# Miniprotein binders against q9fmw8, part 2

Target 1, 279 residues: q9fmw8
Amino acid sequence: AEGLSPVAGGIVALGKFDALHIGHRELAIQAARIGTPYLLSFVGLAEVLGWKPRAPIVAKCDRKRVLSSWASYCGNIAPVEFEIEFASVRHLNPQQFVEKLSRELRVCGVVAGENYRFGYRASGDASELVRLCKDFGISAYIINSVMDKNQVSVNTEEEDSKSKERGQVSSTRVRHALAAGDVRYVTELLGRPHRVISRTRTQDLTSKRGRISLQTSSLLNLPPGNGVYKACSLIVGDKHPISCKVIVDTSNLYIETEEERFHNSDESQEFQLLGIEFG

## First folded at step 17 (miniprotein)

Design s4
Fold by ESMFold2, fold request of step 18:
Structure s4 (fold): chain B 279 residues (1-279), chain A 81 residues (1-81)
Amino acid sequence: as target 1 above (279 residues)
Amino acid sequence: KPSLRELVEEYKELAEELRKLAKETGDELLKRAAELISEAIDLLTQAYEIDGTDWEILDLVMQAMELLDEAMRLIEKAVKT
């Protein structure tokens, strides 16, 4: 057919994939058990709302690395992310959206979480998704929520804890844990260390007696809250990680390495992507 | 483009002004407008914090905008009385 979509014939995971946390990974795993796995992401919500976008949890340029790391869970096939402008679908009712999946995108199946809502005014739920997919000849699979193992008992509330949760892994819990500086808990929720990406001038990678200073304005995604993080890794280009300590404050990140172990990139490019892993 | 936080702060200031004026004048339209603005602020805050789809977030914002539109209508009516 003319102009086949990139997801034609595939199994598309539906959801909001801002964090790529272990709940999102489970959707991809289940899609891979059925067929070729894709993630269907919406972009452009902040522009639809007329608001300044907030920092993403995962840097756009880092998403492919994260998804590639899921290949071992997905039968050695990394899920591929397909992006749709939200403005193009925001007015579709549930039937129209499933029609788009079937007739325009030509997907063979979908997976979604049990709390999934879709369509204009969020009028469709998981049951409606299954019914409509059947009507349009695509398979639908509803996946149970992934629970946060950090809970000790049901309905337990700890006001001094890094987050107040009701048991489900969520992007909101990731954001709250990051703000609290609880990077070990973030690692549990994400299934990987949190990686912050900075677009830095190559000259700024020059160590000043074992200390690199970066402005928070150079970060491409959400850092953890102000604090000192001892067990971090610095990734410069495609080289092996370098152990470091990171100090985060409101305006800057300071990366401290041993002077003899620090390696500045000697590439002649004006800018370079720098990765900082917390935990 | 404003951030959500900046918008919410502006609406909080408006609601406070309307509550003060309503108390001073006894104007029930201004009192109701302030209540609607406060409800809209709650919906906007929920939209920022919800772990949901873009459709769910937009729906909360649409509900907030409907309340703000009604609040503005009440303010206009109070002025024209």
Scores: ipSAE 0.725, ipTM 0.867, lowest interface PAE 0.7, mean pLDDT 86
Fold by OpenDDE base, fold request of step 18:
Structure s4 (fold): chain B 279 residues (1-279), chain A 81 residues (1-81)
Amino acid sequence: as target 1 above (279 residues)
Amino acid sequence: KPSLRELVEEYKELAEELRKLAKETGDELLKRAAELISEAIDLLTQAYEIDGTDWEILDLVMQAMELLDEAMRLIEKAVKT
């Protein structure tokens, strides 16, 4: 029996789900209104291009937590992410991609943004998606872009006509806000505090006088820019968040807590995951 | 494998060398090759920064590679003349 696709009978949200920002959440909300919500994510682009992978905005291990937090917006159903290797679909024209959605993945519908481009050479748009989905008997829903409410009118007068940036919430805006150290603005774009995850050896967790030092190389996702962040929370495993101050430099993160003694309770683990929320 | 950033810097250096050589020789083929490399760098930069789908990113990279291939053809022609 050829196993049913994990998204069979579902509604798939189409997009690039890097930041899992409020615009991505809206795609999931619309999918959940119609049926069982899934996110369709493509992986392996950096390998296809031969590039060094970028640090993700959201740590891979933390994505499921973020999606679970969307259940309250999605009729008490957490959207499930389904990953496809981009190498397997990169060559598909728009019609072949919709055929894959219908016949191979057996989805009942799709949700995409108004600016969605797909297929080989990005030759398909949202209108073509609707047309092709109709031809294959799939429901298609196009949603308006979620606009950023905090648009500082940077009157960059340069009419660079190719900028698809119409003031929508984007992963690019999240990256820029993180680089600027504007963690409040990041929180607004994400609809949640940004969480940095560190994978640290238990032996390297030297708390001297309530200070923890993490190497930037231990981070599983993008930190904010260099600076001093006074309103942070440290999350060690499943423990309650601890209020902390974080100093970010190029090589290290320095976490200062009011609690003098981090008892590493689980000395048995060679590696621990630390979460830092920037609020 | 070089990072995209390293590749972009290598192409910037190449474009500057070709512009200099074109100015010294008066060779319009080398001048045009340097222009095409500069356009390719802009597309690669855009591919790196865009909030687009993987197909949009790949398309920009493919366009950049097409310009680089044409620039290399012009350089080869300039060296053979």
Scores: ipSAE 0.714, ipTM 0.871, lowest interface PAE 0.5, mean pLDDT 89
Fold by ESMFold2, fold request of step 18:
Structure s4 (fold): chain B 279 residues (1-279), chain A 81 residues (1-81)
Amino acid sequence: as target 1 above (279 residues)
Amino acid sequence: KPSLRELVEEYKELAEELRKLAKETGDELLKRAAELISEAIDLLTQAYEIDGTDWEILDLVMQAMELLDEAMRLIEKAVKT
């Protein structure tokens, strides 16, 4: 009869989707096997805490591109992200939250990881989610943690091949790998190269002696740690990626390329978004 | 608004000063306050590093703030005596 929530009748993946890593992708894959997949994201935690937000792993403007890339894993249906202000749900106990899913959002089902915690004081766990969903007529599916090999194996080793300790894929591992400058491992955890987005003045996009200089403060998401990254790609608008070297230091990011000129097709804008892929 | 890192550094400095004062004066209230602040720092560090939901992060922060409130109460008591 009356208008419905954007996720009505869908299968929502529950979790903290800050990195959109392969564990998050698995939740979306499983949701897509059941019905129309959504990610139910919470925003505004820093405002609730009264703190300055930290740099996101995935730039907000880049999230749709990442989710679109998951379509091939999700039966050619890219999951859609639906955002809820955390302030509006932070006080709900587990039953009240599931009631919101059922009666207000009218979701058909949920998928969540086995370690999922929710509700006031994190009082609900995955078992409680399943029980409450049953009570409210929602299908619930608990997904085993996605495991990845660490770069170090402490219990077993294989000759000269890379041995990795099994561990859970996590946003914390992504942040630590980025801080260490281990962009190859970041690629493994994310299932894609890490892309950093800069809001850059159009005048700064012109290479001077093969170098573009950016301030770290212009970045919209978390860069890798200080270092030199030789196998990078520069993305300007919708153009073919440009091979480059990137030097990251505390205050600056330098992009070097052997291309004699950059093709910049949109000179009418004062600022443009610049993508930098590491690895 | 402060960052979490800035808050943690401020509390570390406070805990160190309280430990020095407790050693100099023998004041057990200041010693306990420093211990509570150190525990709160651990909880805030966990909140920063946890791979958990916003509810889990908020709960760790709430626990840390409860410890900090108690530490401030002990400091106030020690000062008035």
Scores: ipSAE 0.703, ipTM 0.850, lowest interface PAE 0.8, mean pLDDT 86
Fold by OpenDDE base, fold request of step 18:
Structure s4 (fold): chain B 279 residues (1-279), chain A 81 residues (1-81)
Amino acid sequence: as target 1 above (279 residues)
Amino acid sequence: KPSLRELVEEYKELAEELRKLAKETGDELLKRAAELISEAIDLLTQAYEIDGTDWEILDLVMQAMELLDEAMRLIEKAVKT
């Protein structure tokens, strides 16, 4: 018996959930109003294109924490993310994709943004999604784009007339704000402080005089641009956040805390995860 | 595997070499090939930066590849004449 899809009977939010920004949260909120909320994420695009993968905005291991924080917005239900290999769906026309949602994944409904494009050559739009879902007996809900309230006029003079940018919250805006070191603006776009995760050897967590040095190569997601960040928090395992200052350079992050003794509680683990929240 | 950035820089170098050669020879096929490579670079850049679905990104890359294939056909034609 082919096991029931993990999203069977649920409402799936459709989108590219890189940043998990406030626009993505709104998709999850709308899904939760109708039924059990899920995020449908596609993975493996870089492999399909033969490209080197980019550093993600959100660390893969931290995504569940972010989704759990949305439970209060989603009727006390944390959205669950379901991943599909993009290689398996890249050739599907719009009808075949909706058929997969209905017959294989057995979803009860979908939620998407007004600008959502899908199927081979991006030939399906939000209107086609609604039509096809109706034909397959699935509920479809289209939501308006969440607008960015902080119009940083990125007067990039390259108003390249083809950019669908209407001032909505986007993962692209989050990447640009991170690169600029504008962690406040990142917090507004995400609806939470940005968290960088490092995988560090327990032996390398020697705080000399309240200073920890992390190699940029140890990071599991995108840090902010080079600079000095005075209002940060350090999270070591499940411990309470510690106030810190972070200096980001090209090769390293330097964390300065007032607390001298990070007693590594669990000396038994060869590797630990460190979280750094910016803002 | 090259990064998209490395691939884009390689194509920029190729486009510039073809523009120089087209200017020196007066070959309109090489000139048009350099234009198509430049348009393909723009599409690859958009594919890298766009806040779009994986299908939108893939479509931009496919369009870029179609332009590159046409550019290569023009270069091959220019070398055979």
Scores: ipSAE 0.707, ipTM 0.868, lowest interface PAE 0.5, mean pLDDT 88
Fold by OpenDDE base, fold request of step 18:
Parts: structure tokens; sequence; C-alpha cells
Structure s4 (fold): chain B 279 residues (1-279), chain A 81 residues (1-81)
């Protein structure tokens, strides 16, 4: 018996869920209004293209926490992410992709943004998604793009007609805001403080005088640009956040805590995950 | 394998060399090849920067590769004539 797909009977949100920003949250909210919410994520694009993988905005290990935080918006149901290898679907035309959703994955419906493009050569749009879903007997809901309220008037004049950028919240905007060190703007785009995760050896967490140094190579996701961040929180395991100042340079993060005695309670673990929230 | 950035820079250099050579020789095939490479670079840049679906990104890359393949055919034709 071919096991039921993990998304069977659910409503799948369709999109590129890199940042898990407020626009992605809105897709999940709409999915949750109709049924059991899932995010359908594609993985392995960089491998398909032979590119170096980009640092993710959200650490892979932290995605579940972010989705769990959306439960309050989603009728007390945390959306579950289902990953598909992009290599397995890259060749599917729009019809074949919707057929896969309906017959193989057995979803009851889909939610997508108004600008959603899918299928081989991106030949399917939101209207085609609605049509095809109807033909396959699944529900389709198209939502308006969540607009960025903090649009600094970037000169709209050189928005070359090819840019699908209409001032919506995007993972690209999050990347730019992070690179600029505008952690407040990042917080607005994400609907939460940005959290950087470090995998650090427990031995390296010996804070002399409330100062922790992390190598940038230990980071599991994209840090903000080089600078001094005065309003941060350090999260060690499941402990309460500790107020800290973070200095980001090219090679290291320096964390200065107000508490002199960082008692690493779990000296038994060789590696620990540190979270740093910015904002 | 070169990074996308390294590849884009290599193609920029190639496009500039071909533009120069086309201007010196008057070869319209080399000129057109340089144009196609430039268009391909723009598509690769967009593919790297766009907040698109994986299909949109892949489509841009595929379009860029098609242009590069055509540019190479034009160069080969120009060298054989």
Amino acid sequence: as target 1 above (279 residues)
Amino acid sequence: KPSLRELVEEYKELAEELRKLAKETGDELLKRAAELISEAIDLLTQAYEIDGTDWEILDLVMQAMELLDEAMRLIEKAVKT
C-alpha cells in the first residue's frame, strides 16, 4: 500500500518559503481557514543549477519554531512544511503538477499568491492554477500580495518593466534589509525578530566576562550586515532569552551579555545551538 | 565548478572581447554573439536576484543557456567563414 502523502486531505500553500515572511504567513492563514494547512516547499534548486547554495534566511532547524509561532494565526494549528525535491517536478507542465497535487499528494486544495508561477518554463500562472484545480476537483484560493508598509520610496522610475516587484513583502527585501543591518525593517517584513542560529562547541561557549565569540562559519543562516546591534537576545537551548549586544564582523559575532555568569547548564553536550534574536 | 558570479564575470569579459573584435573586423555575427551573451548575463543576474518560484528561476537560466548556445554557434560560424 503506497502510504498516504503527508499532505493528504490538506490545503497546501504554494510559494518559495525562504524567509517565512508575513506574506508566507498569510498563505498559511488562508490555507488554515479552509482546512489543514501545509507549506509545499521545493528543495535542491542550487544542486539542479550547479550553483553554490545560498545561506538560508531561516535556519533549517528553526523553521518548525517559526511555523509553530503561526499557530495562533492559523486557528491554533501549526502549519506543517512538506519538502519536495525540485528535480522531481522541474519538468512537469502545469497540468501534470496539478495532477500530482490531486492524485499523488491527494491535497484537497491549494493556496497561492496572485503572482504565482509554476510548471515547466513557469508556463502556469494563478489563473491556470485555479482552472486546473477545478478540472482535478481540488479547491484553489488566490490571495493578494502582502504589501510592504515601510516602502522607502526607492525611485520607482528605474523599475524596469521586467521586475515583478510591486512593493510586496519578499525574501529579497528581507535579504537586502539584513545586508543593510536594518533589523527593525527585517522584523516588520518577517512579523518576528530575525533569529540567527549558531552551532557551537560547548567548550567555545566559555564566556570570559560575559563575552561570547562565534565564528561566522558556525552560523546556520544569514546574519545581518557588519555592525553593532544593541537590542538583541541570546537564546541557549530552551532557556529564557538573555539581553545582549551583538557586534557582527566579517569573521565573527561577538555577544556581550548583561549577565556576567553564563552558566552553561548542559556541559554534557559536545555541540549546542545558540539563537541570537535581532530586535 | 565556477560560481555563478565567476561565470558571469567570464561571460562579461568574453562579450567585451567579442564586441571589440566585431568593431575591428566589421563581423556582424560576432556583434550579434556579443549581444546574446550580454542578454544571457542579464537573465542570469535576474535569476540570481529574483524573488521567484524555482520554475521562474530555472526558466531564466534556461533562457540564458539558450542564448549562450546560440552565441557559440554564431562564433563558430564567424570563425569558419
Scores: ipSAE 0.713, ipTM 0.870, lowest interface PAE 0.5, mean pLDDT 89

Design s4
Fold by ESMFold2, look of step 17:
Structure s4 (fold): chain B 279 residues (1-279), chain A 81 residues (1-81)
Amino acid sequence: as target 1 above (279 residues)
Amino acid sequence: KPSLRELVEEYKELAEELRKLAKETGDELLKRAAELISEAIDLLTQAYEIDGTDWEILDLVMQAMELLDEAMRLIEKAVKT
């Protein structure tokens, strides 16, 4: 049971899967065309750096829901996420990393974006990945970047070499769009509405004049910037989504809805997870 | 554990203080240290903003730390006279 890695014989998508945006989804789609799709995620960078971690774009507890939603794109098989501690690979040169994929993890193939960098001091690029995978008997597939609709009109031959990434979808663009409160653009980049998860005391889910007040410290992932968001949905468990307005400020998130009862059963749990969809 | 933004702000303040002291004293070591700290700040800012792999982020941070280590050596030398 302990002998083989969970990804043995699979096709792993390589990347930084913090946002699970449409570019990440494309990697999973391509992996699924070849074999059993996995996402190979690295964890623990903040611990290696000795820094306070950034708020995640997708709440850890919400990642499975997002990946399940990709099943229809992936031959009805949702990709599975496998986590590797970054500390265990941070010093490996490119050859040692590919050897780990082949001999320890026993993957059958890899899928990576054209800008993928790996190995100590980021010394390996996509071309090196293909060459090394061939040497170790792994299939390697390099996938073209998914383009951002809002940026494609500024791309010219003169600008392609230095001025901006090629208008490709990126986690940085997701973070900037969230900070600006541009939730429609966030939806385009993610291929889904952005869902913020709060761990909330069941008692605190009591409305005062149609308003629920949550502290931003209870959020498990990155909210949009301060502002008022009119077309939102509140998700409580597997219940039908409730239309709402959400007001975000630095310390609080306020949810306003016409629904008089947000939690109408005697719940035995002291805490529950709330989903708030923006868009 | 400090956030990256908090660290960058602290280093910006240090670089500013070193530039002032270098101007007042004419000390070229303090001026050079301030320049190294400013370069390290740029690398740390890139590490925060880059849409790259964890290896890319770590490499930028390690480069910044090398510059900060050198800046500290120059400050120490300037103090000894």
Scores: ipSAE 0.698, ipTM 0.857, lowest interface PAE 0.7, mean pLDDT 86

